# Designs tried in a protein design chat: VH-VL binders against Peptide methionine sulfoxide reductase B3, chloroplastic (MSRB3). Part 5

Target 1, 158 residues: Peptide methionine sulfoxide reductase B3, chloroplastic (MSRB3), of Oryza sativa subsp. japonica (Rice) (q6auk5)
Amino acid sequence: RGTAGRRRLQVVVAMSSSAPPPPPGSVQKSEEEWEAILSPEQFRILRLKGTEYPGTGEYDKLFAEGVYECAGCGTPLYKSSTKFNSGCGWPAFYEGFPGAIARTPDPDGRRIEITCAACGGHLGHVFKGEGFNTPTDERHCVNSISLKFIPASEDSKL

## First folded at step 15 (VH-VL)

Design v3 (from r3 with heavy chain S100T)
Fold by OpenDDE, look of step 15:
Structure v3 (fold): chain C 158 residues (1-158), chain A 121 residues (1-121), chain B 108 residues (1-108)
Amino acid sequence: as target 1 above (158 residues)
Amino acid sequence: QVTLKESGPTLVKPTQTLTLTCSFSGFSLSTRGMAIGWIRQPPGKALEWLALIYWDDDKRYNPALKSRLTISKDTSKNQVVLTMTNMDPVDTATYYCAHTWEYMDYYFDYWGQGTLVTVSS
Amino acid sequence: EIVLTQSPGTLSLSPGERATLSCTASQSVRSQYLHWYQQKPGKAPKLLIYGASSLQSGVPSRFSGSGSGTDYTLTISSLQPEDFATYYCQQWYSYPYTFGQGTKLEIK
């Protein structure tokens, strides 16, 4: 009676160790260094705190599965699952990755600027309490130029 | 198309209260991010911001004139009303209402034609 | 409050010439909150440039804006007859919101 040894297939769930987001301020470059590596439009938005024209952003109407990274430093900022249609003309998210988004109140006392916590790149503004049916009722209004979308790989569904 | 129009008295006596109405179309103050401001311009002089009202009924006033100004909205009528008390000849100006939105940047993109208000005995 | 000072007060030029208008802020302003308006006599102001350098829809390409911090410039590369007007800069960075005193561009 041959004891068939049940080879336990240890499914090594390769936990894709998504590298933790770099600590705040971990990416430091001079403005000259940023200007050398960014497109003129990226530099205008991320470093000079410009704003793209509403409804023209690449990611305004994109709702594919993936992650949005900082176009400047590559730090993950938003999950596609947090993206919603706010109708404002820019990509809108109701929350970022923990610690990925820095908030600075504007001097007018109404607006709150949001920046990449890692590199300080300008993203846009966050608005609160506008009555959106989202978990946080916050609207992170973000320039598409400040973002790079990384599609979810089909292989991660295995 | 966004349109704004100012209406009210064109002549006010000193110490009286001015009431101006801004009637608008092409948008609603029930829509998130919408706001209407009032700006005045004395003849031959610069523009002066007076007040702003947001869709959420938040109100802002020029600090120098705050005690004299009241801004309100009637969303159902698409109207914004500005009142200014204790009018003086120095308050003689063209008064404008203008549209703005707060989603990213703030600027006055649409203006009414303005109404000249003269303060005189 | 932030005071915006425009210079010159009056600029006299001929059609075809280049016009350069300055706006200086009493403190640093974010460029995204600095705007330019054009006003013709007897008319309401018209938004010309927003965010220091972005042309409003329908504005001719001969208009351009630049600057950062405290110093901003409006440039008209080749003046057309319809460009003779008063130009105002305006900031929306801090409360209260303020305008410059204006630059009158007149025909020489």
Scores: ipSAE 0.727, ipTM 0.868, lowest interface PAE 0.7, mean pLDDT 93
Fold by OpenDDE, last read:
Formats: C-alpha cells, structure tokens, sequence
Structure v3 (fold): chain C 158 residues (1-158), chain A 121 residues (1-121), chain B 108 residues (1-108)
C-alpha cells in the first residue's frame, strides 16, 4: 500500500509587494526644475494644465497590456485593464490605482480635475454617471502626454 | 457639417417676452458631451454669454440675467429654445446660438449667423 | 466673475506687419479654458485658438497663441488683408463664462 505523499504545492502567491503608493506630495519640484526636465509639451500639459489635441495622443487608441505611469514623476496611475474606448478623443480609464489620483472640483461646479497625487501633475478630468458599461461608470479622461506606458514584461507569463 | 440657425421675432416691444429658437444639424444633443449656448452682441459692442444647455439637460445662465432667462431643448427636433422676459431697449442685440463640446475642451466652435432683435415701442 | 481685459482697444497696422494682442484676466485662468475668436463686420465670431495655444483646424499658421495664469497673447506673424477684424478672448474656467471687450485690428 504505497502512501502517495500528496506534495502540497505551496503556491507561493508571490505577493507582488505593490510598493505602497507614494504619499501625496512626495515629489516636490519647483516649476523651474520641472521645466528643465520636461519637454515643452509635457510642461504645457502637466504643469500649465493645457490640453493635447483630441485624437492625436499616443495612447488614445492603444490597448496593450501594461501600466500607465505619470510622465512627470513615474508614479503608477492606471492599469491597462481599466482602459476603455469612450470616443472622447483622449485615453479613458474607469479607475486609477488606490491613492494615485487626486480629484479637485473646478470653479464652474461641473468638472472635476484629476492630477497625479504624488507630483500634482495635471492629467485631465473625471466624469461620473455617463452610462458607460464599466465597473465604476467613471471616465478618467487623460492626456496622453501626461502618461508613460510601461508594457507588461513577457516574463510574467512564466 | 455642423450648422446652426437662429429664428424668432426681430422686433419686440418693451416688457414683452422674447422667444428664440436655435435649429441645428450635423450633431445631436442626445450625444454625450454636446451642448448649445446663447450669446448676444449689442450693435458695436462686445459679446455677452447668456445661457448654456448640455446633453444631460444641465442648464447654466448668466447670473446677471438668470431671473429673465429660460433655456430648453427638444432633442427630437434638433432645437434649443431661449426665452427672455421683460425686454428693454438695452436688450437690443444680435443673438447667436453656438455649439460646444464638453470633455476637456470647452469652446464655441460653430456659430449661427445670428438674428438681430430690436426692442422698441 | 472673471473679467477679461483686452489691449489695445484698437490696433492700426499695415499688411505684412506683426500684430500682438493681449488678454489679461482678473484671476488666474487655466490655459485649456482660454480661447480666441475672430469676428468680421456683419458676421458671427469664428474660433481661432482654443486652450491658449491650440490652432483651430483651417486657421492659418500665421496665427498663434501663448500665455498662462492671467496673461495671454494672440500673435499674427504677418498680417494679411483678410485678418483685419475684431478679436475676442473668452474663458470657460469659471462661471459665468465671459468674453473680453475685444481688440479691433484695422488697416493703417
């Protein structure tokens, strides 16, 4: 009677230690320092709160697997799995990483600005209750210039 | 192509109510993010924003004129109506309706030709 | 409300010259909500520049916009005969939405 030892495959759930989101305001630079390290277009959008041309952003029609980081400070902002096609002319996400996105109501009482919580860089606006078939029914409308896409490494398929 | 056209009376007596209609084509107010505004311009003077109506039926009014203004839409007819009560000769102006798109850019990209409304006894 | 003050009130120039028009806000305006319009006599305004510096489709490249905070500028690098008109700045940052009083660009 051979006692087949059930090797308990300890699935070491590699808890990807998601580095705690950097605390709000953890990245502080003067506007002069930002202007020195950002491209003119990045500075216009992230620091002067401009808007890129609709439909021209690098990530407007990109739906590859990966993470979108702040183009200013490198903080992770969005998973590619939260990206959806809203038709607005800019990248749209229904949710950011916990604590990564700051929200500030605009003075007009209708719009809500979204910024990187770490560095204060302007991302765009969030809209609520527009009837999208997403888990949150929120649309984070984000300038591509405010983002840097990091593709998922093929090594995570092992 | 987006087009807008204002229609209504060109002559109004003092204390009467003005009713203007904006008829538009090339877009729908059932489309998310669409809005129509009204702007007026007295002869030889600057532009003044009056009112705005969004696709979701949110309405905005110039605070100085809010008590006199009403804006409404009929999406099925592609029409927006503006009413202004208690008209006075100082309200003599060309009245424009204009299209705007919400989201991250808020500007009037398409305008009607305007209609001159004269208020006189 | 945010008051937009344009200067000068009238600008007299010749074809081929550079025009510089100023728009000053009573409070800081986010650049994405500052726009420029052109109006010719007897016509409706036409959008020229949106978001302080973005050129509207079909507008000639001789038009440009710049600025931030309270100070914005419209520039025409080389005036053409068709550019003589009145120009208005406008803001969508704060309610109510307001226009400047306009700058009339006239031929010298």
Amino acid sequence: as target 1 above (158 residues)
Amino acid sequence: QVTLKESGPTLVKPTQTLTLTCSFSGFSLSTRGMAIGWIRQPPGKALEWLALIYWDDDKRYNPALKSRLTISKDTSKNQVVLTMTNMDPVDTATYYCAHTWEYMDYYFDYWGQGTLVTVSS
Amino acid sequence: EIVLTQSPGTLSLSPGERATLSCTASQSVRSQYLHWYQQKPGKAPKLLIYGASSLQSGVPSRFSGSGSGTDYTLTISSLQPEDFATYYCQQWYSYPYTFGQGTKLEIK
Scores: ipSAE 0.789, ipTM 0.900, lowest interface PAE 0.6, mean pLDDT 93
Fold by ESMFold2, fold request of step 20:
Structure v3 (fold): chain C 158 residues (1-158), chain A 121 residues (1-121), chain B 108 residues (1-108)
Amino acid sequence: as target 1 above (158 residues)
Amino acid sequence: QVTLKESGPTLVKPTQTLTLTCSFSGFSLSTRGMAIGWIRQPPGKALEWLALIYWDDDKRYNPALKSRLTISKDTSKNQVVLTMTNMDPVDTATYYCAHTWEYMDYYFDYWGQGTLVTVSS
Amino acid sequence: EIVLTQSPGTLSLSPGERATLSCTASQSVRSQYLHWYQQKPGKAPKLLIYGASSLQSGVPSRFSGSGSGTDYTLTISSLQPEDFATYYCQQWYSYPYTFGQGTKLEIK
């Protein structure tokens, strides 16, 4: 008589090359665990909230097609299509993936910190109203070391 | 290269208003992220931050002196002006203007040579 | 506001010795916004170290900085004659922005 089978219902995600970002706070590690995984400079910036020197980051002048992920947890953060040249010395994006970026006002009374929503890794700051003629009039000024670039052609190798 | 220079009176009488000008070159205060601050140092004493003005005309003042300070800029002349009202002998100090960039870590990387202002009858 | 207390007030040492200067904040600050300046008599302050540990361009490698939270240290590994000056720490973590009162490093 018939073979028993398991039913699986799968939601098919169509027409997107990027998966939704993980839920906020979904990646939690101790500082010791982060230090074991991250390079010293990645740890200094992602966990200790440092800033790389302007013009020195690997992705500062990169405009290739692809996706920028959090260097700490791999969460997709920015599409290359949102990257623009601000002339300020850090990677600049006018918009992140929905839900991927958390914002916290700095105690300095002026700037707003941006972090990876999934793991809390420090990315940099977002500035509003600078007049760069982008769709959002926002600039996510992001440390290159906080990111890992995944080239469009790299996806086909994996 | 970046340079800043303070100018204004070196002697003022008590109750008078001090007006100091910071003239700078090597950058434009209309450039995004740029800011200029004023810091003073009484003879033999510590540095005290006074005020800050940003490229977008946002301003910050030391709360202890806020009622006496006004900072403004003239981007076309590459100048920043500090006004301090009701001067008193305790305000005798060297006054510096200094450059910072808010997109980095907000340190004062270039300073003017300073101007000594003496408040005396 | 955040008060920065530097110790000692005066440090007397000879050339070649190691200097250790302390800056203690009244509440925790993020090390990225803790900076050190050198000031020689009659001159404007000069930035030495930014972000607690990063050397400004042109600053000799005998200078180093460290610390986190409330406690920060400037170290000069082998004093040169030009290093005898007053040193100030400064925080830009929280408004209003403040300087320490200074440590005068003088020749013994």
Scores: ipSAE 0.581, ipTM 0.788, lowest interface PAE 1.6, mean pLDDT 89
Fold by ESMFold2, last read:
Structure v3 (fold): chain C 158 residues (1-158), chain A 121 residues (1-121), chain B 108 residues (1-108)
Amino acid sequence: as target 1 above (158 residues)
Amino acid sequence: QVTLKESGPTLVKPTQTLTLTCSFSGFSLSTRGMAIGWIRQPPGKALEWLALIYWDDDKRYNPALKSRLTISKDTSKNQVVLTMTNMDPVDTATYYCAHTWEYMDYYFDYWGQGTLVTVSS
Amino acid sequence: EIVLTQSPGTLSLSPGERATLSCTASQSVRSQYLHWYQQKPGKAPKLLIYGASSLQSGVPSRFSGSGSGTDYTLTISSLQPEDFATYYCQQWYSYPYTFGQGTKLEIK
């Protein structure tokens, strides 16, 4: 039960609250299959790579303790402890779970798209060097509709 | 409300340098994600994108015109300036400045009224 | 560089009719970066549809957009007198950013 045990336990407890993400590319469906499962707005954002209007998302101003999962495939993506207030109108995170987030430069010559590594669902974009006081100086700017929040309460684990 | 307005000379002689100013209100270009672009439209012809400047002073230019264009900003005055060298009659057009936000899917959501610049000797 | 080709160049219709305007890209673009603007004589363009299918605030529901890949469509379900204007598609998918040459929608 020493320091190493406590850290391993804390990591395991945190991971069991937000089960480790599936391997990259492990969730594959046809676009027709996705369209049958997703709401029209979820499909527009997750698969057609749209962006929700700023300030309208369910999780824009949510700071409760828990885990944000991919709304398409359920992969854990972000811990609530990495969420911060960017003031830009979308959920902002400075770091995702290891291996959960894939990055692809846009051909516009500036932005970098972020997707769920497991299913390829569009999340939004990551920006670097914006000067927010966060550990990574990165902002994962994520559409709320791409996420499902799982509270840390004991009832949410049953 | 977001507004933009172009100002500068309406008549320029060939070989001269054009300087246009975009004055705006209702937003700050120091706000993260904000950008201002310049677009021109020759009479009766298509729109042509010229240049873009971001809140962090990053810049983009239409490659066909990049040697002739300079874009800059003065955030304290809410202004963006476009300079285009060596003007030619083919550059006669209405010049617009327009607002975009890189955190959305990029589109020009607010435009100035435009200013017609005629290049003639 | 992505070339956007609009068809027809001019579309002559009567009020109440359905208008269909096409925009074809020389290479595939993602629909979220394909936008439509309306321009009335003597005025600046105004954003109409963004991301191929999303209506800008204040745009009437008679306007709709669709398409993917290289082929995109703007539809006006029942033309009103104020809809006679020139329409441009625009892509922000790939540098440099380009506009189509326009479709002029005029009263028949």
Scores: ipSAE 0.513, ipTM 0.766, lowest interface PAE 1.8, mean pLDDT 88

Design v3 (from r3 with heavy chain S100T)
Fold by ESMFold2, look of step 15:
Structure v3 (fold): chain C 158 residues (1-158), chain A 121 residues (1-121), chain B 108 residues (1-108)
Amino acid sequence: as target 1 above (158 residues)
Amino acid sequence: QVTLKESGPTLVKPTQTLTLTCSFSGFSLSTRGMAIGWIRQPPGKALEWLALIYWDDDKRYNPALKSRLTISKDTSKNQVVLTMTNMDPVDTATYYCAHTWEYMDYYFDYWGQGTLVTVSS
Amino acid sequence: EIVLTQSPGTLSLSPGERATLSCTASQSVRSQYLHWYQQKPGKAPKLLIYGASSLQSGVPSRFSGSGSGTDYTLTISSLQPEDFATYYCQQWYSYPYTFGQGTKLEIK
């Protein structure tokens, strides 16, 4: 028992609660390697930083319980509880998992790009101060193609 | 249907201030992400971006012309106004207003018909 | 400021031919912010291609766009009479937002 034992128990509890997210920058592949494993549209969005047409994304109108992961590397990015209806035609989240989302201002200073911190996959942009009734008044405007939704487990449903 | 139309004087004298109004319908500048830009084109020459105003009143100006330009909006009238001071014959051009939506990656998807402004004395 | 240089300045071709128009940026731009417009005399520009390669609604499939970094291309696979116009590329990547000087596509 003791401090070392408590640290060991805390690690076990952390592992049993949820898997830790991959470290920032921990997933690196060449663009050729990405192209080999991503669909053409995933590559266009995640690597070439495209934007899906509004209202067309699989997750635009989805509000089921679960977790949204990076479609490129599988990093957990958003809890379903942070998803809200922005009315803009893309999945919107007001907050990501700690450390999962990287922000880079666009060169013109207007928009802020958001990427998966682990692999650098393009997610979309974050907008601040738009007046939504959410805890952060931030909107992570995210392409559905950049995400893979993992529904709450069958065990959680039962 | 989205429409835009430019209005204002077609002839101004050198040193005068030009005021152009963009009247639009089919969208509101209160809608998140909406923006209106001004672009000009001298006869037979390339397009030149002048200014942009966003739904949240953020404003951008071409740095080469910034000291001469002011853009504003009146959301209740569906209008955007551009003023350009100290007009010179080199400013003779067709002036366009155009719509963009920042959530898609910006491009001018709807344009007014343009208004030719001639600067001469 | 990012300067967009279009080449050639004028391209003379006949209907049915393939046209290739180039747009070269002075610095690398993100392709999602590179757009193409068509303009006919006396008319406002019309959006043709956005994000380097995506066709605007109502644009015929004979138009295509490609490119990344500094080099972008607009291609018309089989020219129709209505395609003879001036074409402009535009970037929204970095302030100030700029247009190329245009390529005039004229009937031979």
Scores: ipSAE 0.624, ipTM 0.814, lowest interface PAE 1.7, mean pLDDT 89
Fold by ESMFold2, last read:
Order: C-alpha cells, then structure tokens, then sequence
Structure v3 (fold): chain C 158 residues (1-158), chain A 121 residues (1-121), chain B 108 residues (1-108)
C-alpha cells in the first residue's frame, strides 16, 4: 500500500552504547564465505591483514556523529565521539566499545595488532604514548575499509 | 620526493670502526611512523639487514652483529648514522640505507644508491 | 629466525616468456609482511611487490605476486629486456628481518 511516511533512522549511537559486544570468536565463517560477502579490498585488509594507503579511506576525514561497525560482521567498534584527527592518514580513535577490540602483539617486537573481537577481522594497530591530547594517550589506527559508518538519526539534531 | 644517500669512507683497515651517514630529503626524522634501516650486500652475495631506527628513537639490530653496531639519528641534520666496530675483511660490502613506515606493511620503499666499503690492510 | 629459500637460484629465459620465481619460508609468514625486490647489477634494490601481492606504484602490470603461509610466488607474465635482474624476497613478519638469497633471471 501507499502509506509513505519517512521511516526514522534509528539512533545508532544509543543502540550501540546499550548493547553488549558479541562474545569473542562468536562470528565464524570459512574463507570462502568471507570472500563471498567482502569486496576484494575488504578481504585483503580484514582477512589477509593488509593496510590501506594513507589518506585514501572513506572515513579518514569523516567526523560526523554515529557509530563505526566492523565491515565484516557488523559488530559496533567505535563511537564517533572517540575519533580524533591524528594527521596520519587513517581513522584514529582513542577508545573502542568495551570488549569489542582484541589486541595481539605483533612478532616484530614493536606493534600491537587490533582486531574485531567477534570475527577476528583485522582493523590495524594501536599505538601508545604518542602525545596526542586524548583521555587514553592511545591511538587505534584503523583501516577505513575495515569499518562501516552508521550515522546518527536524521530526526535528531546533536 | 624522498631521496637517500650514503656517505663515509670507502676503505677501512681491519679493526677500525666504520662510520656511515645516511642523508635524506623529502621527509622529517620526526614524522611519526618513519624508520630508517641499514642493509649490506657483500660482492655477489645476498642482502643482509643490519639495523633499524624509528622516529621515536627505538632501535633494532641484527642479533649476529649487535655487539658491533650502533645506529643513531640527528634530526637537525636530517641524518642517520651507523657505526660498526672491529671491521674485518669479511665485512667488505655495499652498504645501503633505506626508508620504511611502521604504519604500513614494513617494506623498504626508498633506497640509497649504496656505498662500497672495502676492508683491507 | 625465519630463513627464506628462493628457487631456482638461476632462471634462464628468453624475452616474451613467463617467469615464475618461488620463495619458501622456514616458518609461516603473514603475507602482508612478505615483499619482493628487483636488483639490477650495480644498482640498489627496488621494491616491486609488497604484502605478497600488491604492486608498488610505477611497477608494470606484468609483475604479480601470490602466496600465503610458507610459499610465495613472483610471476612475470611476458618478460621484457629490462626484467633480467636478480629478485629477492624479504620478510618483516618476525625479528630478525631477513632476505632470501635471490633468484637471478638471465637472458637465455
């Protein structure tokens, strides 16, 4: 039928802030299943753990209100309020949702990889002590293509 | 445009200390994420990584040579310096400096032309 | 330390032929840290492929790379005269960082 009120966009930030993260490892897919749903570049970054070229990502310079989800499994990872301008060419966040981000030291003896805790999708690395004026003195340096941005509701002015 | 160039003596005597300088342009030593490495290649042989220095002055050395190597940087001169003590004829090689980014996949994207150092009495 | 073994040691081919160069690691290496360099006599190495399969800017499309774990391959689809050189793989996955011994690609 022709009842066409605009559907409200949900306030993604509120939904993400109120939901517990999925358990670690709760999203399991085969390599073939991932290849079927991810673009080649998403697969290269999320599953093969590559790095996008700096300054090229869709969300590098985005500071709109909303939530960043894992592009692979949809798990909420970062609130827009934790995003800051690092000047390094990748999206930067000083904090993720509790339990959403897993950390694994790299065998290079220096860097710490960050992944989506639910599906293991590669996000990038976390750096500490770089001297940015943030509450945590941490920078989650995240590939833009590993993320999907969900904007805040159109019906809400923030 | 990023460029690197090695400089230093081309002939040293056994037991002497070799000092090589990498001069570069097109980036700052203070740029977060940058690192400079030294690699050598004996004539007709494979490449051997020697040392690496990061923008925050963290350092890595090839364990086989660690007791003989020191890497440092001088931000005001835009230079990285490698010293290698107790030189021996087996250390005869072309020495390269090269640039990398730790924020990327750690590859040497820019190399100097190399300088041949001969160790002979 | 991770040892990279390249094969063959020398590959003799004619222009227009397809070259396949192998790099085998003694332990698994994450593909994003496996890189390929080309070196011509008297010159510094030049980065060709990073992360096993990504072409560096300015590298001709006839070059390609593949592989994962311990086995990696560099392919040149139709050899040009300027492709006759020595090729090195390198891993930066684990300390200490190492290069393969090289494959010399020479004109037959």
Amino acid sequence: as target 1 above (158 residues)
Amino acid sequence: QVTLKESGPTLVKPTQTLTLTCSFSGFSLSTRGMAIGWIRQPPGKALEWLALIYWDDDKRYNPALKSRLTISKDTSKNQVVLTMTNMDPVDTATYYCAHTWEYMDYYFDYWGQGTLVTVSS
Amino acid sequence: EIVLTQSPGTLSLSPGERATLSCTASQSVRSQYLHWYQQKPGKAPKLLIYGASSLQSGVPSRFSGSGSGTDYTLTISSLQPEDFATYYCQQWYSYPYTFGQGTKLEIK
Scores: ipSAE 0.485, ipTM 0.763, lowest interface PAE 1.9, mean pLDDT 88
Fold by OpenDDE, last read:
Structure v3 (fold): chain C 158 residues (1-158), chain A 121 residues (1-121), chain B 108 residues (1-108)
Amino acid sequence: as target 1 above (158 residues)
Amino acid sequence: QVTLKESGPTLVKPTQTLTLTCSFSGFSLSTRGMAIGWIRQPPGKALEWLALIYWDDDKRYNPALKSRLTISKDTSKNQVVLTMTNMDPVDTATYYCAHTWEYMDYYFDYWGQGTLVTVSS
Amino acid sequence: EIVLTQSPGTLSLSPGERATLSCTASQSVRSQYLHWYQQKPGKAPKLLIYGASSLQSGVPSRFSGSGSGTDYTLTISSLQPEDFATYYCQQWYSYPYTFGQGTKLEIK
C-alpha cells in the first residue's frame, strides 16, 4: 500500500512586491513642463486643482480589477479593491497605497485636499466619518481625469 | 427642480430677535454633501455671508456676527432656520438662503428670492 | 479674512463691447474656490462662473473666467442688453467666506 505523499502545493502567493511608493516630491516638473505633456483638461484638474463635473468621469462607474495610477506621473494610487460606490458622482476609494496620497487641510478647517505624493497632482478631497460601510469610513473623492486605470491583466506583464 | 424660499417677519423692532425660515425642495439635507447658507444684502450694498449648515449638522458662522446667530435644520420638513438676536437698524437687509454642495466647489448654485427685513422702531 | 476687491466699481459700456472685470484677493485663493455671480436689480444673485473658469449651466459662452492666485478676471466678449447688472466674486477657500464689493456694469 504505497503512501502517496501529498505534495503540499505551497501556493507561493507571489507577493507582488509593489514597488515602494516613490518618495514624496520625487517627480518635479515646472508648470510649463506639465502643460506641455498633459491634456488641457488634465492640466486644469491636476495642476490648477479644478473639479470634474459629477457623473461625467470615465472611472465613476468602473469597477474592474486593476490599479489606478496618477494620470500625471504614473504613480500607483489606489487598488480597485478599495473602490466603492458612494453615489456622489466621482470615483470613491476608502484608502490609497501607503504613502501615495498626501493630505492638506484647506484653510476653511473642513475640507482636506488629497494630492499625489510623488508629483503633487490634485486628486480631489478626502471625507471622514460619513458612515459608509468601508474598513476606514473614509472617502477619497477623486477626479477621473486625475487617474489612469491599469487593468490587472496588464500589471502581471511587468 | 431645486427651489428655496425665505419666510419670516419683514419688520423687526430694535433689540428683538429675528427668526427666518428657509423652505426648500428638490434636494434633502439628509443627502451627504448638501448644505444651506444664509447671505444678506443691505439696500444698495454688497453681499455678506452669515451662516452655513451642513448635512451632518456642522455649523459655520460669520465671526463678526457669531454671538448673535444660530442656524438649525429640520430635515424632515426641509427647513433651515436662522435666528439673529439684538437686531439693529443697521441689520436692515434682504436676507437670502442658498444651496451649496461641499463635494463640488462650494458655490451657491440655487438661491431663494430673498426677504427684505426692516429693523425700525 | 480674505478680502476680495473688485475693479472697477462701475463700468459703463455699450452693447457689443468687451467687458473686463477684475477681482483681487488679499491673499492667494485656489481657483477652485473662486466664483462669480450676476445680480440684477431686485433679484437674487445668480451663479455665473464656478471654479474661476467653469461656466454654470445655461450661461452663454460670451462669459469667461480666468485667473489664479490673487488675481481673477471675468470677461464678457460682446455685451448684450441683458448683461447689464452687478457682478460679485466670492471665495470659499478660507473661513469666513467673503464676497467682493461688486462691479456695476451699466449701459453707456
Scores: ipSAE 0.833, ipTM 0.907, lowest interface PAE 0.7, mean pLDDT 94
Fold by OpenDDE, fold request of step 20:
Structure v3 (fold): chain C 158 residues (1-158), chain A 121 residues (1-121), chain B 108 residues (1-108)
Amino acid sequence: as target 1 above (158 residues)
Amino acid sequence: QVTLKESGPTLVKPTQTLTLTCSFSGFSLSTRGMAIGWIRQPPGKALEWLALIYWDDDKRYNPALKSRLTISKDTSKNQVVLTMTNMDPVDTATYYCAHTWEYMDYYFDYWGQGTLVTVSS
Amino acid sequence: EIVLTQSPGTLSLSPGERATLSCTASQSVRSQYLHWYQQKPGKAPKLLIYGASSLQSGVPSRFSGSGSGTDYTLTISSLQPEDFATYYCQQWYSYPYTFGQGTKLEIK
């Protein structure tokens, strides 16, 4: 009776070492260079700090597993696990990747603008203490046009 | 549909306090991001922002008039009240309340019809 | 405070003509916080354009907005009789929130 040694296939879950987010300001382009590579709508929002119409964004109602990157420079910004339905008409996240999101208070003293830390692209605004049942009670309100969604199945191929 | 309506006295004597009420429907100030502002317009003159109250009870005032203005809300009644003290003939104007949304953009998208307030002895 | 200066004060044109209205800010304003309102006599202001270039729902396509920084423009490509009104720009970038003094568009 041969004891077939069950070789425990240690599935080495290759923790894909997510490359550390690029340092702040690591992506520098002139406005002319940005205009040449971005769509007119991307340029309007990311570079001219425009806003997309509420409820029209591609990612407003998307809750698939993956990562949201900056549509401008490709830097990872948000995990899909941090996305929640805020009802505001734009994609909402309660937390970004460490160091990926820059925060700048607006001159009105109430709003806080959020931008991609790598390229300075405009994302939207962050609101705090609104009473959401999330780990941070922060709402990153982000334009869909500022984001590119990468499905989890595609990230595993990299 | 969002609607706003101003109500209050149309005649005020100098040094008296004006109290205006904005009654609204189609939205609630319990909803995140909602706000109501007051704007006035003297006859034949430009628009002047007076005050703003947010859903979270944050209040903003025109600095030039801050000492004379008080804004408050009653969410259960869908009302916002503006008081202005020490009224003067120069304060004669049409007073408007208007709706705004703060989530991404700040603009007055819905307005009341306005109420003309005359300050006269 | 940010002062918005509109020009001209009065614009006299005929139906069918192109109207160009200017709004200049004393400081740079983010385009998303510059808005245009139309006001007809005896009526409340109506939101026309928000975020410098976005048309409010129900506004005819002959209206357009452009600009950035300190300089913004409202354009009416072909004036209709109902377009003769006063137009105001407004900023929500910094406190206090301010309006321009208005441009009166009148029929020639």
Scores: ipSAE 0.787, ipTM 0.898, lowest interface PAE 0.6, mean pLDDT 93

